# VHH binders against Uncharacterized protein MJ0448, part 26

Target 1, 256 residues: Uncharacterized protein MJ0448, of Methanocaldococcus jannaschii (q57890)
Amino acid sequence: MIKILVDNTAYKKFFAQHGFSALIEINNKRILFDAGQNSITLRENLRLFNEKEGFDYIVLSHGHYDHCDGLKYVIENDLINGKVIAHKDAFLDKYAGNRYIGIDEEIKEYLLKKADLEIIEEPYKIDKDIIVSGYVPREYEYEMEEFQCIKDGKRVKDEVNDDMFLIAKGILITGCSHSGIINVVEYGKKLSEIKGVLGGFHLVGVSDNYLNRIVDYFKSQDFWIMPMHCTGFKALTKLSQLNNFVYGHVGKIIGI
Short names: E, the ipSAE of ESMFold2; O, the ipSAE of OpenDDE; V2, 0.75 times the mean of E and O plus 0.25 times the DockQ between their complexes.

## First folded at step 18 (VHH; framework vhh_7pa5_2)

Design v4 (from u1 with G106A; at its last look DockQ between E and O 0.91; V2 from the best seeds 0.83)
Fold by ESMFold2, look of step 18:
Structure v4 (fold): chain B 256 residues (1-256), chain A 120 residues (1-120)
Amino acid sequence: as target 1 above (256 residues)
Amino acid sequence: QVQLVESGGGMVQPGGSLRLSCAASGFEFDDYRMSWVRRAPGKGPEWVSVISWSGGSYSYADSVEGRFTISRDNAKNTLYLQMNSLKPEDTALYYCARDETWHESAFDYWGQGTQVTVSS
């Protein structure tokens, strides 16, 4: 099963926060996909789910603070039972304009020096039912917010090559889809049959033409979608009219 | 109840320095990234600087880079802004804010502000 631990929208007693996190439990493995932006929100939502055990894997969808800095809780409470999986670019200093949006330096230090860190570029199988994508090829046109990072001491455009998704028994889980949601889904189809897609589609601020293309794309698909987090309100108003739309929020449990 | 109380503002001549403080209470301060934001007379909010929860990652607007230093003391629940080489253009009401989303003027929690005036 999949439990939504952090999202911008929450149901009833749960806490909402800008960020994303999901817990996947399958085949006797506990996988944390992203951790939200802070310790208190992740801790309290785990408590409300009565989730107290550590994680066999932690997957970082990309190196932005609202997906990673909740790891403060996980690290401070010794909840990492196995590997942390990330792309190497997750650890770059990252910016939106001049605003730092990367992983907190203490968390980077821990992950690089103490964790059992698995750096990947290619698809990585956790087991027969669980695949982490690695780098997502950019074969379809998409719109991306302008990001920057530091490489070789220089501020350069950040393509967010560290953007990754996870598939668990045909359910595709994405953090923000900075590689473009169509690129994410089409690459996912090459890795597995897709039954549903959940997470951030990053459609906030995109052009109306691009948004219409995304809506048309998903209208033709025979899997459900649960857009959350960075998808944006305007995009949600249009996507929610599709027959395959599912409303997502913190507290949601998806069976697999 | 979340509270953010700024202090340390005042009048200073061009080239002078000031150190702003922001006392935080009513929340777990060391779990939040924090920002300084300023509002000049007749203008909208302008983001100045951000610092991560541990204090180890930070950045600045181009207009203040190299002159201002953001820092925090999590044991004292206090955020700081050291402002050096002040210019008349830095005259503004300075606020500290919890930096929870990327939206330069729409942070969820703000202090009351402390006035900085740079004038001959």
Scores: ipSAE 0.679, ipTM 0.874, lowest interface PAE 1.9, mean pLDDT 93
Fold by OpenDDE, look of step 18:
Structure v4 (fold): chain B 256 residues (1-256), chain A 120 residues (1-120)
Amino acid sequence: as target 1 above (256 residues)
Amino acid sequence: QVQLVESGGGMVQPGGSLRLSCAASGFEFDDYRMSWVRRAPGKGPEWVSVISWSGGSYSYADSVEGRFTISRDNAKNTLYLQMNSLKPEDTALYYCARDETWHESAFDYWGQGTQVTVSS
């Protein structure tokens, strides 16, 4: 099953936060996909789900704080039982304008020096039913906000090459879809059969034309979608009109 | 309840220095990113600086880079802003804000602010 641990929208007693995290339990494995923005939200929502055990795998979709800094809780409570999977660029200093939005330095240090860290660029199979995407090809045009990072001591445009997703038994889980949601899904289709897509679609601030293209794209798909996190209200209102739309929030449990 | 209380403001001459403090209470301070924001007369709010929960990561607006230093003491639940080489254009009400997103003005809690005036 998949449990939504962190999202911008929460149901009832659960805590909402700008960020994303999901717990995936499959084949006797516990996988934490992202960790939200801070320890409080992750901790409380885990508690509310009565989740007490550690994680066999931690997968970081990309190196933004609202997806990673919740690892403070995981690290401080020794809940990492296995590997941490990330892209190399996840550890770059990242910025939105001049505002640092990368992973907290202490978390970076721990992951790089103490964790069993698996750096990937190609698809990584955890088992027969679980695959992490690696780098997502940018075959289709997409609209994204401007990000920057430090590479080789220089501030450069950040194309967010560290953007990754996970597929568990046909359910595609994306953190923020900085690669463009169409690119994410189309690449996912090459890796596995896709039955559903959930997570951040990152459609905040996009043009109406692009949004319409996204809506049309999903109209033609035979899988369900559960847009969350950075999808944005405007996009959610349009996507919610689709027959394959599923409302997602913290506290949601999806069977797999 | 969440509280943020700024202090340390005042009047200084150009080239002078001030150290602002923000006392946080009512929440787990060391689990949140914190920012300084300022508002000059007749202008909208301007983000100044952000610091991660551990204090290990931080950044500044171009207008203050090299002159201001953000820091925090999690044991004391306190955020700091060391302001050196102050300029008249730094005159503003300075707010401590709990960080939510990197979008402009995307903070869930603000203090009442402390006034900084730079004038000859």
Scores: ipSAE 0.914, ipTM 0.953, lowest interface PAE 0.5, mean pLDDT 95
ESMFold2 (binder alone), look of step 18: mean pLDDT 82; pTM 0.827

## First folded at step 19 (VHH; framework vhh_7pa5_2)

Design ctl1 (from u1 with R33S W53S W102S; at its last look DockQ between E and O 0.07; V2 from the best seeds 0.00; counts 0 for: pae E 18.5 > 2, placed apart)
Fold by OpenDDE, look of step 19:
Structure ctl1 (fold): chain B 256 residues (1-256), chain A 120 residues (1-120)
Amino acid sequence: as target 1 above (256 residues)
Amino acid sequence: QVQLVESGGGMVQPGGSLRLSCAASGFEFDDYSMSWVRRAPGKGPEWVSVISSSGGSYSYADSVEGRFTISRDNAKNTLYLQMNSLKPEDTALYYCARDETSHESGFDYWGQGTQVTVSS
């Protein structure tokens, strides 16, 4: 099953936060997909779910603070039992304007020096039912705000090549979809049959034309969608009109 | 472990009838509202019908109203869907789905589905 641990919307007793995290339990494996942006939200929501055990795998969708910095709780409480899977670019210093939006430096240090870190660029199979995407090809048009990163001591445009997703028994889990949600889903289809797509669709601030394209795209798909996190209110309003729409929030449990 | 197992699907001619069953296990069946959902080729999932935990309340999609009847037997942990006057457009994989009682939207568990094909 999948438990939504961190999202911009919470139900009842759960805590909301700008960010994303999900717990995936399948084939006797516990996978933490992202960790939100701080220890408090992750900690409290785990508690509310009565989740006390560590994680066999931690998968980072990309190296932004609102997806990774919640790992502080996991690290401080020794809840990493296995591998941390990430793209190499997740560890770059990342900026939005003058604002640092990369992973916390102490968390980076731990992951790079202490964790069993698996750096991937190609699809990575955890088992027959679980696959991490690696780099997501950009075959379809998408819109994304401007980010910067430090490469080789220089500040350059960040294309967010570290954007990744996970598929568990046909359920595609995406953190932010900086690659473009169509690129994410279409690449996912090449890796597995897709029964559902959930996570951040990153449709905040996009043009009306692009949003309409996305709506039309999902209208014709044969899987359910659960847009969350950075999808945005405007996009959610339109997507919620689709028959395959499922409302997602912290506290949601999805069987798989 | 929550399990939902659909059965009763098959091929029928237009105007025919089928009765689907869903065997539930691994949870308190009578605590949950249950739904039928279908997925036709090339289309997203479509909600078909829902029934309350006690069986006292139910509703249908407009497309099946008057033709389909949802019911349940809590003593047998079984959900049913009687489908009459079937049409080609009813062709789909039909799923049994559990409504999460602590949440106001969505389903938390689905079965593997049973295929219904309506063709002459």
Scores: ipSAE 0.000, ipTM 0.228, lowest interface PAE 12.6, mean pLDDT 93
Fold by ESMFold2, look of step 19:
Structure ctl1 (fold): chain B 256 residues (1-256), chain A 120 residues (1-120)
Amino acid sequence: as target 1 above (256 residues)
Amino acid sequence: QVQLVESGGGMVQPGGSLRLSCAASGFEFDDYSMSWVRRAPGKGPEWVSVISSSGGSYSYADSVEGRFTISRDNAKNTLYLQMNSLKPEDTALYYCARDETSHESGFDYWGQGTQVTVSS
């Protein structure tokens, strides 16, 4: 099963937060994909799901605070039972304009110095049914918010090369799709049969032309989509009209 | 008010087929994704399949993929599950569920269930 632990929208008793997190449990493995932006929301939503056990793997979709900083709860409560998987660029100091948007310094230091950290660039199999993408090739045109990072002591444009997704039994899970959602899905198709796509599609603030292309792309697909988090209200209103749309929120459970 | 009524269960031999139906009333059926969930003797609920509100998209649990087909008829407010190549491990009480967030199971409404028994 996949449980949505953190999203900008929550159902009934669950707590909403700007961020993303999902719990994947299959083949006796417990995988935390992102952790949202703070301890309290992640803790309380896990409690509401009666999820008390630690995680065999933690996968970071990319190094932004709203996907990583809920790890404070996980670290402080000794809930990491195995590896943390990330791209090396997840740990860069990251900015949107003059605002720091990277991983909290204390969390970053713990992950780099004390965690069992697995740095990847290529597809990584956790299990026969579970693949983490690694770097996502940018073969299709896409629109991306302007980000910056510190690389080799120099402030440069951040292409978010650390953007990764996970596929569990054909369900593609993405944090924000900073690689472009078409690039994410098309690369995912090379790694596995795709039955559904969920997570942030990062369509907030994109041009109408790009949004229409995304809508047309998904209209022709034979898998369901559950856009959440950074997808944006305008994009959701258009995508929700598609036959393959599923409404997502904290508290949602998706079968595998 | 909201009602989900499953039917079509029964006893079959291994390799046989059954078609389950779920009649929905008391809500706008074509506004919701719908699922089949099953509970085998002595086990908790196991998700089986989901179908989008329009019927254009669907997914299956690994244990039934290739053998079961979910469908819906929005004009008749009815959800279906065609079960082929049935196995003894498919023996369970099958529920029709409306996909909503819930602490208990991720669904807000369940039918009463229809029993499927696969034995020789």
Scores: ipSAE 0.000, ipTM 0.147, lowest interface PAE 18.5, mean pLDDT 88
ESMFold2 (binder alone), look of step 19: mean pLDDT 82; pTM 0.815

Design w1 (from u1 with S59A E65K; at its last look DockQ between E and O 0.82; V2 from the best seeds 0.00; counts 0 for: pae E 6.0 > 2)
Fold by ESMFold2, look of step 19:
Structure w1 (fold): chain B 256 residues (1-256), chain A 120 residues (1-120)
Amino acid sequence: as target 1 above (256 residues)
Amino acid sequence: QVQLVESGGGMVQPGGSLRLSCAASGFEFDDYRMSWVRRAPGKGPEWVSVISWSGGSYAYADSVKGRFTISRDNAKNTLYLQMNSLKPEDTALYYCARDETWHESGFDYWGQGTQVTVSS
């Protein structure tokens, strides 16, 4: 079962906020995929789902604050029962323009020094049904915002090599798809049969030509899509016209 | 009721220093990123600086880097801006604001502002 805990859109009693988080429960494992932007939203949406237990795994899709800083709640309430899985670049100081957009330093310090942190680059199996992608190869053209990070004391372009997704019983879960959503899905197909794709497709601000290519790509696919978070309103208006579109929001439960 | 109250502005000579404060109430201060924004005479808002909820991560506009330092004291629900090496171009009404996102209209609450005037 997959529960959407944080998204820019919420259903009825749930709280919306800029960010993403999902809870995956299968095979007696509780996995938190991203944590959203802050403690109060994550806490209250978990409470509304009656979710009180800690997590056996935490997977960070990438090192942006709107996916990681909700970990403040998780850390302060001792809810990490096992491993935290991330790419090493998740912990870089990250910027959009002049704005810091990386993980809060206290969270970063905790994860690096106190958590049972599993740094990966290659696909990682949590379970026979659960795969974390690791680094996503950039084999297809895509558009991404100009991001920057600090590497070896130098300010460089951030390709967001830490962008990762998780597949649970054929459902692909992505945070923002900064590696390009086609790259995410095509790599996911090499790792598992894909029955559905949910999360942020990061299509806000992309060119019309690229957006049309994305729409055409998904029109030809046999799986459902549930674009959320950073996908963007313009992209949603076009993707929602596809027969395989599913509306996503905080409060949504996907059976698996 | 969310409230943000700035203070510490005033008139200083070029090269001088000021320390701005912003008292926050009505919300869980340590759950939010906070920013300073300024509005110079006859101009629109200009983002100055942002700080994460813990105070451990921050950033500055290029125009103030090396001269301004943002900080917060979560025990006192207070945001600060230490302003050194002030220039006439820093003359503005300075606001503290809750910061939401880098891509959308991201300031959901603002203070009344505190005036900083840098004049010979």
Scores: ipSAE 0.204, ipTM 0.663, lowest interface PAE 6.0, mean pLDDT 92
Fold by OpenDDE, look of step 19:
Structure w1 (fold): chain B 256 residues (1-256), chain A 120 residues (1-120)
Amino acid sequence: as target 1 above (256 residues)
Amino acid sequence: QVQLVESGGGMVQPGGSLRLSCAASGFEFDDYRMSWVRRAPGKGPEWVSVISWSGGSYAYADSVKGRFTISRDNAKNTLYLQMNSLKPEDTALYYCARDETWHESGFDYWGQGTQVTVSS
């Protein structure tokens, strides 16, 4: 079962914010995929779902604050029962323009020094049905905002190599798809059969040509899609016209 | 309800200093990123600085780097901006703003602003 905990759109009583998080329950494992932008949204939505238990795994899709800083709640309430899985670059100082968009330093410190942190770059199998992607190859052209990060004391372009996704029994969960959603899905196909794709497709601000390409791509796929978070209204409008589109929001429960 | 109240503005000579404060209420202050934004006469809003919820991470616009320092006291629900080596071009209404999406227009709450005037 997958529960959408954080998203830009909420249904009824649930809380929305710019960010993403999902709870995955499978094979007697509780996996928190990302944590949203802050503690209050994650906390309230967990409460509303009547979720009280900790997490066996925490998977960070990438090191942006709107996916990680909600870990404040998890950390302060001692809800980490197992491993935190992340890419090494998730811990870099990251910027959009001159604005810091990386993980809060206090969270970084905890993860690096206190948590059972598993740094991955290659696919990481939690079990036979659950796999974390590691680095997503950029085989296909994609459009992305320009980001920067600090590497070796220098500010450089950030290609967001820490962008990862998780597959649980054929359901691909992506945080922001900075690698390009086609790259995400095609790489996912190499790792597992894909029955559905949900999460942020990161299509805000893309060109009309690219958006049309994405629409055509998904039109030809035999799995369902649930674009959320950073997908953007324009893209959602077009994608919603597809027969395989499923509307996603906080409060959504997906069976797996 | 969410409330942000800026203070500490005033008139100073070039090279002078001011310390702005933003008193926050009506929400869990220590759960939110906070920013300073300024608006000069006849110009659009300009982002100045951002600080993470813990205060451990922060950033500045190039125009203020090395001169301004953002900080926060979560126990007091207060955001600060220490402004040193002020320049005439720093003249603006200064706002504290909450919950950004790393866009200048991506804030859900703003204060009323405090006027900073740098003039000889």
Scores: ipSAE 0.773, ipTM 0.891, lowest interface PAE 0.7, mean pLDDT 95
ESMFold2 (binder alone), look of step 19: mean pLDDT 82; pTM 0.827

Design w2 (from v1 with S105Y; at its last fold request DockQ between E and O 0.93; V2 from the best seeds 0.87)
Fold by OpenDDE, fold request of step 24:
Structure w2 (fold): chain B 256 residues (1-256), chain A 120 residues (1-120)
Amino acid sequence: as target 1 above (256 residues)
Amino acid sequence: QVQLVESGGGMVQPGGSLRLSCAASGFEFDDHRMSWVRRAPGKGPEWVSVISWSGGSYSYADSVEGRFTISRDNAKNTLYLQMNSLKPEDTALYYCARDETWHEYGFDYWGQGTQVTVSS
């Protein structure tokens, strides 16, 4: 099953924040996909789900604080039982304008120096039913929020090459889809049959034309979608009109 | 109850220095990114600086880079802003804000603000 641990929207007593995290339990494995932006939300929502055990795998969708800094809780409570899977660029200093939005330095240090870190760029199979995408090809045109990063000592445009997703038994889980949601899904289709897509679609601030393109794209798909996190209210409004739309929030449990 | 209380503001001459403090209470301070934001008269809020929960990562607006230093003492639940080489254009009400997003108005809590006036 998949439990939504962190999202911008929460149901009832669950905690909401800007960020994303999901717990995937399958084939006797516990996988934490992202961790939100702080310990409090992750901790409380885990508690509310009555989740007490550690994680066999931690998968970071990309190196933004609202997906990674929640690892503070995991680290401080020794809940990492296995590998942390990330892209190398997740550890770059990242900026939105002049605002640092990368992973906290202490989190980076721990992951790089103490964790069993698996750096990937190609697809990584956890088992026959679970695969992490690696780098997502940018085959289709998309609108992206402008980011910057420090690479080789220089401030450069950040295309967020560290953006990754996970597929568990046909359910595609994405953090922010900085690669473009169509790129994410189409690449996912090459890796596995897709039954559903959930997570941040990163459609905040996009043009109406692009949004309509995304809506049309999903209108033609036979899988369900659960846009969350950075999808944006405007986009959610449009996407919610589709018959394959599923409302997502913290506290949601998806069977797999 | 979440509280943020700024202090340390005042009037200084150009080239002078001030150190702002923000006392945080009612939440786990060491689990939150914190920012300084300022508002000059007749202008909208301007982000000044952000610091990650550990204090290990931070950044500044171009307008204050090299002159201001953000820091925090998590043991004291306090955020700081050392302001050096102050300019008249730094005159503003300075707010301590709990960070949520980098988008506009991406803060969930603010203090009452402390006034900084730079004038000859």
Scores: ipSAE 0.931, ipTM 0.964, lowest interface PAE 0.4, mean pLDDT 96
Fold by ESMFold2, look of step 21:
Structure w2 (fold): chain B 256 residues (1-256), chain A 120 residues (1-120)
Amino acid sequence: as target 1 above (256 residues)
Amino acid sequence: QVQLVESGGGMVQPGGSLRLSCAASGFEFDDHRMSWVRRAPGKGPEWVSVISWSGGSYSYADSVEGRFTISRDNAKNTLYLQMNSLKPEDTALYYCARDETWHEYGFDYWGQGTQVTVSS
């Protein structure tokens, strides 16, 4: 099953915050996909789900604070039972304009120095039913927010090459889709049959033409979509009109 | 009740220094990113600086880089902004803000501000 632990929207007793996190439990493996931005929200939502055990894998969709800094809770409470999976660029200093949006330095130092860190670039199979994408090829035109990072001491454009997704029994889970949501889904189709797509589609601030293309793309698909987090209200109003739209929020449980 | 109380503002001549403080209460201060935001007369809010929960990651707007230093003391629940080489353009009401996202509304809580005036 898949439990939404952090999102900008919460149902009833759960707590909302800007960020994303999901718990995947399949084949006696507990996988944390992203951790949100702080300890309090992750801790309280786990408690409300009665989830007390540690994680066999932690997967970082990319190196932004609203996906990683909730690891403060996980680290401080000794809940990492196995590997942390990330792309190497997740650990770059990252900016939106001049505003730092990367991983907190103490978390970054722990992951690099003490965690069992698995750096990947190619698809990584955790289990027969669980694949982490690695780098997502940019075969389809997409609109991307302008980000920056530090490489070799220089501030350069950040392509967010560390953007990656996870597929669990045909359910594609994405943090923000900084590779472009069509690129994410089309690459996912090469890795697995897709039954549903959930997470952030990063359609905040995109042009109307691009948004219309995204809507048309998903209208033709046989799988459900559950756009959350960074998808944005304008995009959500259009995507919610599709027959395959599912309302997503903290507290949601997806059976698989 | 989340509360952020800024202090340390005042009048200073160009080239002078001030240190702003922000006392935080009603939440787990060491679990949140914090920012300084300012509003110059007749203008909307301008982001000045951000610092991560541990204090180890931070950044500044171009207009203040090299002159301002953000810091935090998590044991005292206090955020600081050391402002050096002040310019008339730095005249503004300075707010301590709890940073939520760099998009849209950005900040979920902020105080009433402390006035900084840089003039001869």
Scores: ipSAE 0.765, ipTM 0.905, lowest interface PAE 1.4, mean pLDDT 94
ESMFold2, look of step 19: ipSAE 0.761; ipTM 0.906
ESMFold2 (binder alone), look of step 19: mean pLDDT 82; pTM 0.825
OpenDDE, look of step 19: ipSAE 0.922; ipTM 0.958
ESMFold2 (binder alone), look of step 21: mean pLDDT 82; pTM 0.825
OpenDDE, look of step 21: ipSAE 0.923; ipTM 0.959
ESMFold2, look of step 23: ipSAE 0.745; ipTM 0.902
ESMFold2 (binder alone), look of step 23: mean pLDDT 82; pTM 0.826
OpenDDE, look of step 23: ipSAE 0.923; ipTM 0.959
ESMFold2, fold request of step 24: ipSAE 0.751, 0.737, 0.758; ipTM 0.902, 0.897, 0.905
ESMFold2 (binder alone), fold request of step 24: mean pLDDT 81, 81, 81; pTM 0.822, 0.819, 0.823
OpenDDE, fold request of step 24: ipSAE 0.926, 0.927; ipTM 0.960, 0.960

